VH-VL binders against q9gzu0. Designs and how they scored, part 2

Target 1, 229 residues: q9gzu0
Amino acid sequence: MGDPNSRKKQALNRLRAQLRKKKESLADQFDFKMYIAFVFKEKKKKSALFEVSEVIPVMTNNYEENILKGVRDSSYSLESSLELLQKDVVQLHAPRYQSMRRDVIGCTQEMDFILWPRNDIEKIVCLLFSRWKESDEPFRPVQAKFEFHHGDYEKQFLHVLSRKDKTGIVVNNPNQSVFLFIDRQHLQTPKNKATIFKLCSICLYLPQEQLTHWAVGTIEDHLRPYMPE

## First folded at step 14 (VH-VL)

Design o2
Fold by ESMFold2, look of step 15:
Structure o2 (fold): chain C 229 residues (1-229), chain A 124 residues (1-124), chain B 107 residues (1-107)
Amino acid sequence: as target 1 above (229 residues)
Amino acid sequence: EVQLVESGGGVVQPGRSLRLSCSASGFTFSDYHMSWVRQAPGKGLEWVAYISRSGYYIYYPDSVKGRFTISRDNSKNTLFLQMDSLRPEDTGVYFCARTYWDETGSRGYYFDYWGQGTPVTVSS
Amino acid sequence: DIQMTQSPSSLSASVGDRVTITCRASQSISSYLNWYQQTPGKAPKLLIYAASSLQSGVPSRFSGSGSGTDYTFTISSLQPEDIATYYCQQSYSYPWTFGQGTKLQIT
């Protein structure tokens, strides 16, 4: 016994046991890289692509309430929510990013991206890569999809507009893997008062087991469809 | 018409070096990842090196790591394999292979076109 | 490293027969599994990628299926030109590895 695959599986199991004993998240044992692409509807226009400056893993007990809020507000099905609630979910927060445009020199910023009333975005795509902390192994894509289509978040924004005028909003995609933290702002124009919804941060929700289930491909390969020119 | 033509094989003594080349035509070489795959006489296939289209990502199995160096010159449409400290177990036919990546990412990597191979013999 | 085990190692069949080759991975490879054909004295040729997708120009009598650790390759009606050695290969994790091969003989 003792082949490399068996040793890696044994190491994973030991780590899982230690984390439960310490009441810590498995996610704390990984390094992450995350990229966010705002994909435009126009085929000729390449995405607005950002690298997240720091991915902050959090195991909080509020994920159940956020998941169930989607069901209460008639945004998403109870069945998909129940499947997610049976899993030990970790939150990966991305509050700051930097543009990957060639003409932008290494600046990081608070997330400040207008999502509505603009209608030129098809979807938001988050690309998540991980590796064991402090290893020199290459980052690999996590085997999970993080997409939030325009129609899905627009419906939720329109619902919020029909209720009282709140400024802070959390919306999620149908499979409840991407959560957008939104600020409602009022922009005064010469002709009218306009309400905008501005993205303040993104949080990815995923079962902790997915942190050790990788897909294939390099960061370069996965970013290629979204690279600006 | 995709064409891959290997060259540089031959007979050498253990401990010596060889440099293999693979000339590519019929496709945009700089858009594709490339690999070397070898086959010992009467044996199966063994992947021995990978290089991404940009040259940034390079991987080897332990059997050749530290002895073989894959490289590419996208301006000349040429893939290389520098083989140092050759051993008798490195004997075989060496194929260059185009390594395809579907833009969706859902299909993974596969070797969609292969050269005819170049023989390498390491013996006294 | 992920070991790929093919069975059988050698197979004899008649023209028109259905031929099935099995490939087992030592761990789940999530359908990142390719099949290659190598006729004697020739370079390998891709037949199937991603477990079940048929490469362009490959006859429809070839097919693949499976998931997880267990994959199968099928020739629905064996033809004389199908005499070859067949290899499965995983592209899930480095090092990429091939099965040991299955030599297909006719008669």
Scores: ipSAE 0.521, ipTM 0.800, lowest interface PAE 2.1, mean pLDDT 84
Fold by ESMFold2, fold request of step 18:
Structure o2 (fold): chain C 229 residues (1-229), chain A 124 residues (1-124), chain B 107 residues (1-107)
Amino acid sequence: as target 1 above (229 residues)
Amino acid sequence: EVQLVESGGGVVQPGRSLRLSCSASGFTFSDYHMSWVRQAPGKGLEWVAYISRSGYYIYYPDSVKGRFTISRDNSKNTLFLQMDSLRPEDTGVYFCARTYWDETGSRGYYFDYWGQGTPVTVSS
Amino acid sequence: DIQMTQSPSSLSASVGDRVTITCRASQSISSYLNWYQQTPGKAPKLLIYAASSLQSGVPSRFSGSGSGTDYTFTISSLQPEDIATYYCQQSYSYPWTFGQGTKLQIT
């Protein structure tokens, strides 16, 4: 019942709502594999390589607030932040990861990494692979760059150090694709007390449209530069 | 300096089997992926098998899947192609090709060195 | 399967001419496209990889360009030794596929 304009508008609104729901769940249609490499400055030293046990995809409704906070805190540029705000973003959480070291027998423990104060890490590299959930196709690398250089996160740690004491710190790389969840700890020894920043987990931020844009290469191909010997 | 030498080709009847070998020299064989590519008489090129440097990743097109088996022995620098249930359309020259992958991952795969090929004829 | 359509199928040109060969993919291949040269009776030889990168030892008169689905191979000044069949090949998705080839002849 009703006039044709009213029924047409109601149907269109229902369609838009269903499409929005389907768009918001796109990441749930994929399987993911993720690897984390801590690349050392000394080029002859092999990376510390980890496999993520389970990649947890989440759509985030607070993405704007996180970006705006980063701009207020001078963590990244306004132009980069504006570009990210125009994109639908999926969070890919890596709460648990395991060492891929072959020379350490029985090494299945989760590892906490001290990221500061130390000076031997060049960058953190995340390698993300996906495929359609019901597909028998091999995993393919997502066409996106996930790197967080030491200088970039050290700068943010120094900024955070001057603020009120607080745990659960989040920092991000300049292109806002890698987010580090950091535990701020205070150590006291007989000689001195010190602040350390320890990595708890990593989250990758990916525009939703990138989920179907793949590069080429197998997992073996992409891991080879980081593989322990 | 890089050499790839195919062998094992010949004339066989439909339904029979044939095993091709490719002997590699002039490079560290275990560091490279390998492929087989064939060419029917007077026709173009067709990729028919891929094997990763470790031997773990193996791919075939549907035209040969289930009939052809690629393998490698890195200790002998040798690539193999076992061809079962051969058909007349499998007739052609079979090339061994080194399949290059740059460690940066930005350039994809390509066949940077090829053998001279070994002929295979399937006819009754 | 990604189909590679190569044009023209054959071509005659004079020494010194600019030669252009086109390769079209049935879907985007993100510049994962290679070009090979095959002299009659011989194995193929890689000329160009990743759409536009020149293989070591290949003369600078050879070049490649393109993106998405449309790719172009160019010989800027044709030489007598360039008599061959030329193939494009995508390495974006399995199965890897070749174009049907372009036979180049010199008048």
Scores: ipSAE 0.470, ipTM 0.778, lowest interface PAE 2.7, mean pLDDT 82
Fold by OpenDDE, fold request of step 18:
Structure o2 (fold): chain C 229 residues (1-229), chain A 124 residues (1-124), chain B 107 residues (1-107)
Amino acid sequence: as target 1 above (229 residues)
Amino acid sequence: EVQLVESGGGVVQPGRSLRLSCSASGFTFSDYHMSWVRQAPGKGLEWVAYISRSGYYIYYPDSVKGRFTISRDNSKNTLFLQMDSLRPEDTGVYFCARTYWDETGSRGYYFDYWGQGTPVTVSS
Amino acid sequence: DIQMTQSPSSLSASVGDRVTITCRASQSISSYLNWYQQTPGKAPKLLIYAASSLQSGVPSRFSGSGSGTDYTFTISSLQPEDIATYYCQQSYSYPWTFGQGTKLQIT
């Protein structure tokens, strides 16, 4: 009688195989919750927390070209990029996010967050939680770190600033787990032309094998470090 | 010093209700998760309820789900366990336990302080 | 539910002996395992958390190790005051579950 763990693994593998045949994503079997924290450099300043309204799983690697471009630009190693491309990765799209701050009137609305020009943000942190669909189980944190540091996305912004032709910009963290969809806007003031980068949406890359790798803790526990005291 | 003192135990008939209380002192009660753990006579330990700091997250095992209700009053530093539809198998000592959470999640949950327990007997 | 199988159910050892208790989970619990000591008529006491971390104030003769599904609790040198029942407990998933306990006696 095989180790219960082996049975579960086998069951999961069977499920994966079945889903593959059906062109369905294993991710479709999960409910997701996602939160976005903008962590500020000033420790006294509370993080800005946002809740994603809906997380959409997609199995297709729609960012293959971006990854390869990163290789061409020497932003990423070819080896690491190939490894990523060879993995069955699920894309978790976060098209809409809203502020969790109840104290701010009107924060229930979808807000675009300005990422540049500003230097007060230390990093963007995405917290991902999941559970099996139709389960009464609580949401569990996915054991994956989704962070995008200011220095990393700023570097990419500066590079894009030199290029006049692209309205939609996608930037990603070094480990290619967090992709930011950016809207470039040109503000013409009477005195100066200013360019701003607004965050439109986020996409997380998660290896399919990690979909069932959960940590412990409630959503509250994991959000607490980012919440105002 | 951290102190947890349970009360409200007693002898009740099957189908009746009982409410347990746990008075906490020596720490900021609102900063900690709390749990109830019970022990049947001569048996091992069984987790019966969890409540988060805010009270928003509550969990039960199937053995007590739908019958037991954990709650807390942070202003009074008190944890409660409402037990309805009591059964003989619910007989035992009920412990209040402070449930520690590591901020990083690396340590998980553990019961770092326990009360002395309050006895509950369900018998005809 | 994750089942915790503790072994042995009971053991007797002499003062100064090395004592080992094992706990096996029905699935991986990622080191979210705690060990408790309960003396007769008293509340449980935390000894080890996160599989191997010693609780503050607990004697160094107590230790824990393990990963995945298999965990070990050790008393390096048994003392008379260590007469108790010991329990492992997983906090990886709900419901949290305990081992059946190990009753430790001194010969």
Scores: ipSAE 0.844, ipTM 0.948, lowest interface PAE 0.6, mean pLDDT 89
Fold by OpenDDE, look of step 15:
Structure o2 (fold): chain C 229 residues (1-229), chain A 124 residues (1-124), chain B 107 residues (1-107)
Amino acid sequence: as target 1 above (229 residues)
Amino acid sequence: EVQLVESGGGVVQPGRSLRLSCSASGFTFSDYHMSWVRQAPGKGLEWVAYISRSGYYIYYPDSVKGRFTISRDNSKNTLFLQMDSLRPEDTGVYFCARTYWDETGSRGYYFDYWGQGTPVTVSS
Amino acid sequence: DIQMTQSPSSLSASVGDRVTITCRASQSISSYLNWYQQTPGKAPKLLIYAASSLQSGVPSRFSGSGSGTDYTFTISSLQPEDIATYYCQQSYSYPWTFGQGTKLQIT
């Protein structure tokens, strides 16, 4: 299995290929911006905020198998999963992201993207913005909530730990709006072997009808709670 | 008490430029978004420009885009509107307005305080 | 652009009367609607924000309601000092737009 970077590149290429095969969809009419905030349990600790380099919209249910697997593993509700599969949803893929405000002293938050084992993260928050293509209009916040709490993905990680054969892992929040693609790694320490789960990419699920459901506010306004004072 | 005082209005010929200023006091200027709103004689209100707290986000309507420039100096508690290529239809009273944004955005934007306005007349 | 249609354009009522002004948006604005009062020769004043929230210091006789595309501004008991032009304004999308105004007079 190639370098994690190679795998990401391959995944991106596959997604792009899929987009070419698909007839123009509603999602193709929009430009997207996405931000990812890692909110820490310690309130005094500033969130780690990242900007997604490219958001890739895909109108497909290509994660059907993963969703069904999650249901079988009791990771999510069968009812919610079935509902999602029946809906015309847009997948918004975030394969790459970078720290925001790298040029601002004191504002840069580093993240090693290890999600387990650790207990200092409260939740992952994704903020999605969009606008019509070829529009001079500002990006608007999509009226949807994308949160993944630590307790929810940890539960899924612990379940996967019991299964030795899986390198690529997908976990999702209870409402199946946020999917985390996870790389399982085994680290050799001087004392023992340790298993870690590293975040590779994120995918948001949005019903197609919500593509035009905007809230108000600028990107700045919505990012402020996650930015350093 | 929150105060906004506009200045810089006057009479100019078409094609000329004018710079408006708004002096803010009674609140932390850098904590608030600001806007310009104008009113033609005997007519209604028209939003002209928006600038965020940091000055990073700026928005205009098509009617003034490319001609007007909103800016701010937070160290001086001053809002500016540079108006270039003025037209007769730009004639009116120009108001600076404090533009409020709540923590969640659930209330949207609204203009909670206004200046007295400064008159601008564009005529040959 | 979102067009705001305000009705009526002018209104005359007596002191103590209930006054109602309506504002219709060309599309849903999700309650991001504000109401302003402007007395002659003065700057506008915010009365209602977010369709139904009363601004601090504004008398309780003023109120707002509505959702989607249709919104209503109400003065429960008209007072002499309420002589003004009233404007609705949407902040849902850019450009922000105002209604054409309602001129309120007292008979």
Scores: ipSAE 0.634, ipTM 0.853, lowest interface PAE 1.1, mean pLDDT 87

## First folded at step 17 (VH-VL)

Design g5
Fold by ESMFold2, fold request of step 18:
Structure g5 (fold): chain C 229 residues (1-229), chain A 124 residues (1-124), chain B 107 residues (1-107)
Amino acid sequence: as target 1 above (229 residues)
Amino acid sequence: EVQLVESGGGVVQPGRSLRLSCSASGFTFSDYHMSWVRQAPGKGLEWVAYISRSGYYIYYPKSVKGRFTISRDNSKNTLFLQMDSLRPEDTGVYFCARTYWDETGSRGYYFDYWGQGTPVTVSS
Amino acid sequence: DIQMTQSPSSLSASVGDRVTITCRASQSISSYLNWYQQTPGKAPKLLIYAASSLQSGVPSRFSGSGSGTDYTFTISSLQPEDIATYYCQQSYSYPWTFGQGTKLQIT
């Protein structure tokens, strides 16, 4: 007999086919909100919480070229990067993010966040919400885990330091859901020469079918564990 | 001990208004979401309103949207339901329900404590 | 709107019997399903949340299971105090909806 889950899958596949005929991505049919939390190791310390200014969804063959460049620059990411060449993977780019901490008049600004050298961060958590574009329905959390532990990205940074390549790097978490785009800067003092790694942007990767797999809860409910003060 | 006590029910004519109150005690009211759930005579349960702990998120089903208004006064530990343009199908017992959400969010929402309800009858 | 269909609508069983009530959602609700007990003339009481989690203070003879669209509520050994109407309720999507209820009586 007809399975409700099978009927939902068939309807979604029909929409995908229509979008390909019109040269549009399924992801372009959604609105997104994304937040980035840097969780500190010290239990009493509140997370540093950032709001992404604009989430840019991409299903692009041209990104295959960028993934391959990342693989050439980092041997560790080869297997992960090859998997991301699948056409049913959605890339959600967060090129700009800003602190949710407000100044005196309640304004904030975009900034880069230093990831290394430091040892006070436990992990990076990304919170992703979506809804159908032009819907009056509330944003809902996408049912997917977006975490990148400090130890995992530090290993990749240390590997990059042993190579004399260009300054820009891309690293990913073990389950291949979070990609960090990193700028390497070299600082000199009279006694030392040091390298720092700054987070420029984040990209979330998920199967395209996950765009309609929502969990429950409001943005307020999901942000509260990370809210400062 | 968590306690929820509804009041303000009664018999009214169609088209009139009624305001329900729910007095909360035994917990920090401002930390919890709240809902109203109703039950028509001899019938099942129907969720009719939700308000978040901050009051910022408010939801209604189509059956009451535009006619009912949920609100809360956290300083008085009180939940309200303003019911305007009442219809005979709004007849039933109205329950105040605490709507639980743990900070992990993994378990979703559920109504973990209920009041005893206040009856509302809408008839000519 | 997500429709919740309970089966059966009414049920009679003997003390000590295993009782099973099913709840089917019109679409997947990802285990965001709760079960409530309502004794006649009283307010509902939460028994099970998140499909399978037992609320504190609820006897262990009550259990829940299921995923997707199909959920099951079980009383492993029926007791006289279990006479009530049982409701499933989804909290996955607004509007939150209840099943029509299952009236349980003891023979």
Scores: ipSAE 0.433, ipTM 0.756, lowest interface PAE 2.9, mean pLDDT 82
Fold by ESMFold2, look of step 17:
Formats: C-alpha cells, sequence, structure tokens
Structure g5 (fold): chain C 229 residues (1-229), chain A 124 residues (1-124), chain B 107 residues (1-107)
C-alpha cells in the first residue's frame, strides 16, 4: 500500500518538478488589469469596487506550500489539489488594490477589507483582463469565472474558528479559481473579545491556455454592473 | 420605435474629407454603443468604426485607422464619422448601427438596429 | 484578422424548402456569431445573435446553431419574403468581420 508520508512527499516532489519545468510562464507575455468587487446583499447598495495596482504573475512554487497546507488542514481534497498542481497553472497575485469610489470603504494593504464577522456581502467578484505585452490591442476579459460567494468562505472561516491552531489561512472558492489570503486578528474591546477575518490579498488560479481564450467586452462594459450611477 | 437616420454622404474626389452624421431617436442614445458599417457597390459588409456609450473606447480596422474618426454627442443623440484622406475604395453605403451589449456579457456584441445608409462616392 | 467563409455563395430554393447556410471562422469565435438579412436595396436586419438566439420580432422559422469555428443558419420553411442576402458576422475579436454573403433566390 505504501507509506502515507511517502505518498505526500512524492506529490510534493512532482509539484516542484512541474513548477520548475515551467520556470518561464506564458503569463509573462501579457499585461494584466484586475478589479475586485465586493457585492452587497442589499440590492440598492453600490458594490465596493477596487482596482488592483499590480498584478504579479508567479512562475515559481511560492504558492505551492499553501496548497499542500490546505490539503493537510482539510481545506480542500487531496485529489482536487493534485489535479490542480499537475496542470500548467498561472497564479496571478493581487497584493495591493485601491478603491475606485470615495463613497465606499477604501482598502489598501494597510487597511485590508474585513470579510467576517459581517453578513452584508453576497460575493467577491474578480474581473481579470489581459493583452499581449506592449500590444496596441485593447484589454480583453479572460474567459474564466472568478466569484467567491459569502457562504463558501464563511463555512471555511467557521471551521477555522473551531480549530485553535490556525492564525492565517488560505481559502478557495469551489471552482478553485480564487484564493483569499486571510489574516485572523483578535480585536479586544472594553466589552468583548472578537475575532476578525481580514482579506490580505487575492490570488487567481487559471490554466495558462485561458490567457489566449478571451471573452468579449471592454473594461467599461464589464465594470458597469458593479459601478452604478 | 428605434430610428437611425444617416446624412452627409455625397460625391467627393480622392484625398478630400467628408463628415457623416447619424441622428438617433426612440431609445436612450447614451446607453448604447454605436458603430459604422459600410458596403461597397455590389459587395458585402465591412465594419469600419466602433464607439462605446461613454465615447471612451474607440476602435477601427486597419483599412481606415488614422483616416476616419468616430465621435458622438450624447446631448444631441448624434453619431459622427469624420472621413479624411478619402480613397476610391472607401466608396459605398455607410450605415449607422446600434451596437448592443447586454449587462451579463454572455451574448457579446451585435448590431441590433441599422439606419437606411448614406451613399459615399470617391472618384478621381 | 478572423476570416469568415460562408457556403454557399448563392442558393436557389422553392417556397417551403428547408434552407441551410454555413459559416466557418478561421479560428474559434466561442459562439460570438451573428446572422443578418439584407433585402435588396435595404439595410441589413439582425436575425440571430450569439449563434442561436433569435432577435425579437424575427419569425421562428429562422434558427442558428454551431460552436467553435463552424456555424449553421437555417430557414425551416422558405417564404417568398425571405429572398435576400444573408451574412454571418463575428464579434469575438477586432476587427469585427462579416462573411462574404449568401444570396438566396427562389425557383
Amino acid sequence: as target 1 above (229 residues)
Amino acid sequence: EVQLVESGGGVVQPGRSLRLSCSASGFTFSDYHMSWVRQAPGKGLEWVAYISRSGYYIYYPKSVKGRFTISRDNSKNTLFLQMDSLRPEDTGVYFCARTYWDETGSRGYYFDYWGQGTPVTVSS
Amino acid sequence: DIQMTQSPSSLSASVGDRVTITCRASQSISSYLNWYQQTPGKAPKLLIYAASSLQSGVPSRFSGSGSGTDYTFTISSLQPEDIATYYCQQSYSYPWTFGQGTKLQIT
């Protein structure tokens, strides 16, 4: 049957070999623009819309440790994680983003967006656009879905609360296209102690072939539903 | 209901300029993207310009880029095409077309309403 | 640029016949494909968008199908008023391009 630790070590080695073999990413041939919308449950509320300052494509195994940690911590299945690691996957890191409106809560790296405890957010939507680097072509939306519904990440946060060995976590949507890097903070008020989960950064995962399979529409067209008036 | 009426066509010599207008009615003009599409005599259709509802996004094919300028005045419900450095191959009927984009984005762009067209002849 | 090739270039059929026109793109256009009808001396009219969606007010005898690079337009029962030239058009990538057209006539 083999030793379970040997199987995990072999899976890790395969991941590292694949990432090393893909040292040069197709993503390095593209310019990116990314936007993050926090869609509120209240239908009349404007989305909190943010523009990512710098989209960082990752060609190395910087993120593989978080994937394997999530498997060990039962955040997602080993089989789905191994399938993802064996694919030619581009990781697009969004470490810093700026609010696009004065009338919404701004969020920078020093003031990350609070995701829990709150119940007013329906979902997080990431809008990713690309074009060939230094091209005069317009940015086009990448043909992939980047949504993370409140219920999906709240379930993972509640699981983390019941496990005392967690301080920082990475959670992903069911389609494994959006990864949220979350900081658990303990806020102590005069009356209560409270745990807060803050969004530190976002990483989008997609197969490299999706970078050449665009949908249609301009940035203006795609932002319109999240930027009323 | 929806009406698009082109004007400004005519006969002109190569190298000259011509300005086409398209008057829109029966819909909220500022909510819609617009395009110009042309048709040479006895030939098929060719898209020649696009302008977004805000006027910010503008695209042309290589055949007219640098010579044609699309613009719009949303306060007057009017679309324009400034055609400079005209060539004999620019001869044809020019249609104003409403370019539809539904909010979901899943259907793409399509020309859901067209004007009657205005003829342009460029001849030495 | 994405070249759109229609087949046939012309077609003759009788009233009541089923008519099919094909449109092939030089690369995948992900169903961003529209069909237009142009009656002689008139402006084009949208019939079908997004490969298979019927425009409002268009008779149900018109339909479209296909994906990737290969698309089909069908008139289930040809009527006299359907005599026109039909164009496919991709809206996937700039420049947006049309097929060369298919001239439909009755016999």
Scores: ipSAE 0.491, ipTM 0.783, lowest interface PAE 2.3, mean pLDDT 82
Fold by ESMFold2, fold request of step 18:
Structure g5 (fold): chain C 229 residues (1-229), chain A 124 residues (1-124), chain B 107 residues (1-107)
Amino acid sequence: as target 1 above (229 residues)
Amino acid sequence: EVQLVESGGGVVQPGRSLRLSCSASGFTFSDYHMSWVRQAPGKGLEWVAYISRSGYYIYYPKSVKGRFTISRDNSKNTLFLQMDSLRPEDTGVYFCARTYWDETGSRGYYFDYWGQGTPVTVSS
Amino acid sequence: DIQMTQSPSSLSASVGDRVTITCRASQSISSYLNWYQQTPGKAPKLLIYAASSLQSGVPSRFSGSGSGTDYTFTISSLQPEDIATYYCQQSYSYPWTFGQGTKLQIT
């Protein structure tokens, strides 16, 4: 085996070459729609459902940095990170979203969605749809699961708390398909000071080949479990 | 008990129109997708129209697209098929079918309940 | 459009026999495949959905299997009331399409 730093540099160079080769990606040939549901543990309580205003597909932006940051922070193993870096992966960024509740006006305000400390959320579900760009065909669900269970991200938040870093945080679900970009904030009240983690944005990772492997169902069908009615 | 009752079939000359109706009972009509399926004499089944529970998603095969119009009135629990510019090839029995979708989405669509059909004959 | 081809087009069997009907899709349909039974003069009846799931109230002698492009419908022990035409149908992509049918008769 080579020098550990040399192995990381060689892996980085291979990744950069693959990303450069793929700058004209398959993902640029698709339209996307994405929805985000925060599923509550209480079965009778309907999810908080959001529509992503623009899905931004990226091959080169943040991909390497986020993976390498996870290795440096000991959040990912080197082996799993190398496997991810060798894949032809699309990042689908969801930087802005709006509540689908009709009694909420939030188009211009940031989403103030606190993920921790709280214990009422079971999971985050992302619903991704695609079609060939400029097609009159309906959007179809991408055949992939994008779920991030509360226990999985809470474990990572507790690890971050022990480090006392004041940087932005990226956490991911076990199969590395959903990445949450988290803002660490300190709330101060007259009585107490507390740390909270607020969701800043979501990014979905999937192999580019998956973009043409659709399931069935309309957006209406797939959203219904999360709708108020 | 789920019931679907078709009506409006008959004998008509080529180039004319017919409007089929399907009256639904025994379930919450507005929660279910609906389809029309036809069967020519002595032949197999052909799907001819789909409408989602909300009415926003509507699909047709090329054989009828532009000539047939599916619609629904959720307040009257009724599904419709407007058939214009009828051809002899449109002759057959027309079935109203409930198009099922479960909440998991993992099993796709299927026609879980059918009416008994209404006959349509297009001939000179 | 996805073409569905059934084999055989017709068959005869005795009561108690095992009957097998195949359905081939012109492209992968990811197990979004249904089976219907139509007795003469009646509407079709759903038997199997999602390739292998038995509809409620359907006898356990009926089963389905397969994946990708190739699907199989089986009656484990043929009964007199099973005389019908059987259709496969894909619900993977519009337009939804049926096979041409398999006419089952009892000797």
Scores: ipSAE 0.430, ipTM 0.757, lowest interface PAE 2.8, mean pLDDT 82
Fold by OpenDDE, fold request of step 18:
Structure g5 (fold): chain C 229 residues (1-229), chain A 124 residues (1-124), chain B 107 residues (1-107)
Amino acid sequence: as target 1 above (229 residues)
Amino acid sequence: EVQLVESGGGVVQPGRSLRLSCSASGFTFSDYHMSWVRQAPGKGLEWVAYISRSGYYIYYPKSVKGRFTISRDNSKNTLFLQMDSLRPEDTGVYFCARTYWDETGSRGYYFDYWGQGTPVTVSS
Amino acid sequence: DIQMTQSPSSLSASVGDRVTITCRASQSISSYLNWYQQTPGKAPKLLIYAASSLQSGVPSRFSGSGSGTDYTFTISSLQPEDIATYYCQQSYSYPWTFGQGTKLQIT
C-alpha cells in the first residue's frame, strides 16, 4: 500500500487533471483570503496592512493569449511568460484591497497605494490563506512566500520610466510569485512634473500542487508581525 | 513562574453542565493562546479546545463541538470551558495548557505549560 | 483527522538503556510534532517540540527526530525518573491529535 502521502498526491493529481479538462482549476475548490503588508524600512513605523476584498483564482493557461500579448507589448518578458505558461500555475488576483486600520474613520477603504517615488518601503508581503470550499475548517496559511522587495520593483519602475507610452505596467518579483499591476500617473504641479506609480492590483502565482501545502497558524498569528502594537 | 490552576471540576449527571476555570499567572496571559486537553481515566490525551490570544479564533474537535465552549477573560487572566450536555465519555481530568506559538510559525503550536488538571465525572 | 500511531504501547527497559518510541502520522505533518511526558498522577510535560527541538530545561538525553509521517523519540540513557507515559502530538491540522501513548517502565 503506497505511502499515504503518495496516494493523496495521486488523488489530487487526478482531480487536477479532471478539472483541467473542464477548464477549471483546483483553486476553484478553495476559498481564499489574502492580506497585503507594506513593510517600511523604519522599524518604528508600523506596516500598512490591507485586506483583499476578494481573491479570484484564474488558471494561467486560460490566459495564454493575453500573456503572449503582453509579451508582444513588452509588458513582460518572453522568458518569464513562457516559464509561467509551462508551469501548472494558478493566478490569484487581488483586484481590491482595503486598509485594516480601523482607527482611521472615513478613510476611503480603497486606497491606491503609491509605490514610487518613495524609498521608505522595504518590501511588500502578501499573506495567502485558504481552505476547502464548504469546509468547516479554518483558513490555513498557504506555505508559500510572497514577497516583493523595494529594490526589485524599483529597478523595474526605473526601466519603465524611459518608456513613455505605457500606462499599465506589470512588475514581478524575481521568483515570479508576485505580480504588481501599476498605474503610472503624471502629476503636474505649477513648478514640476512628477511621475508616480500607484499600485492598482496584485496577482499571486502559485503552483497548483502547492494549493494543499499549508503551514500552521491562524490569520491573526501571521498578521501580528504587521499589526500595530 | 508560569502557573496554571484549573478549577470547577466535579461530579455531574449526564445532560448537565459544568464550567471549568483556569487561572493563569507568571506570564502575560493575553500574549498566549490557550487550550484544554482532557484525559479519560486510564486513557490517553485528547485535545478539547483552542482559543487564540484575542479570543477570536476558536477550534474544537468533533467530539465536543456544539457542546463545549472555550472562552477567556484576559483582564482576569482566566480561561474557561463551558461544558454543556455532558456525557459519560466526557469523564476525565481536564488540563489547561498554554499553547505556544513562535513568531514565525515554523515550529507550530505546542503545549509548553500545563495545569495540574481538574477532574470531571459524568455519571448517572 | 490525522491519526497518530504510537509504538510500542508499552515497553520495559533497564537503567542506562537506549529507549526508542515511534510515532507515525496518517499523513504528513511537516514536523509539527511534539512529545510529552506524563508521570503517574501528574500533568503532561513538554519534552520536544517541532519534532526535534528540545524544550528548555529538559535533559539532553531526550531527543526527537523524523519528518513527513514518521517520527522517533529517543532516550539515550534511561533514568529512573523517566518512568512515565510518553505521547506524541501533531499540531499540523485540526483537530490536534495525540498518539495512544507509550508506557515506559524500568525493569
Scores: ipSAE 0.848, ipTM 0.949, lowest interface PAE 0.6, mean pLDDT 89

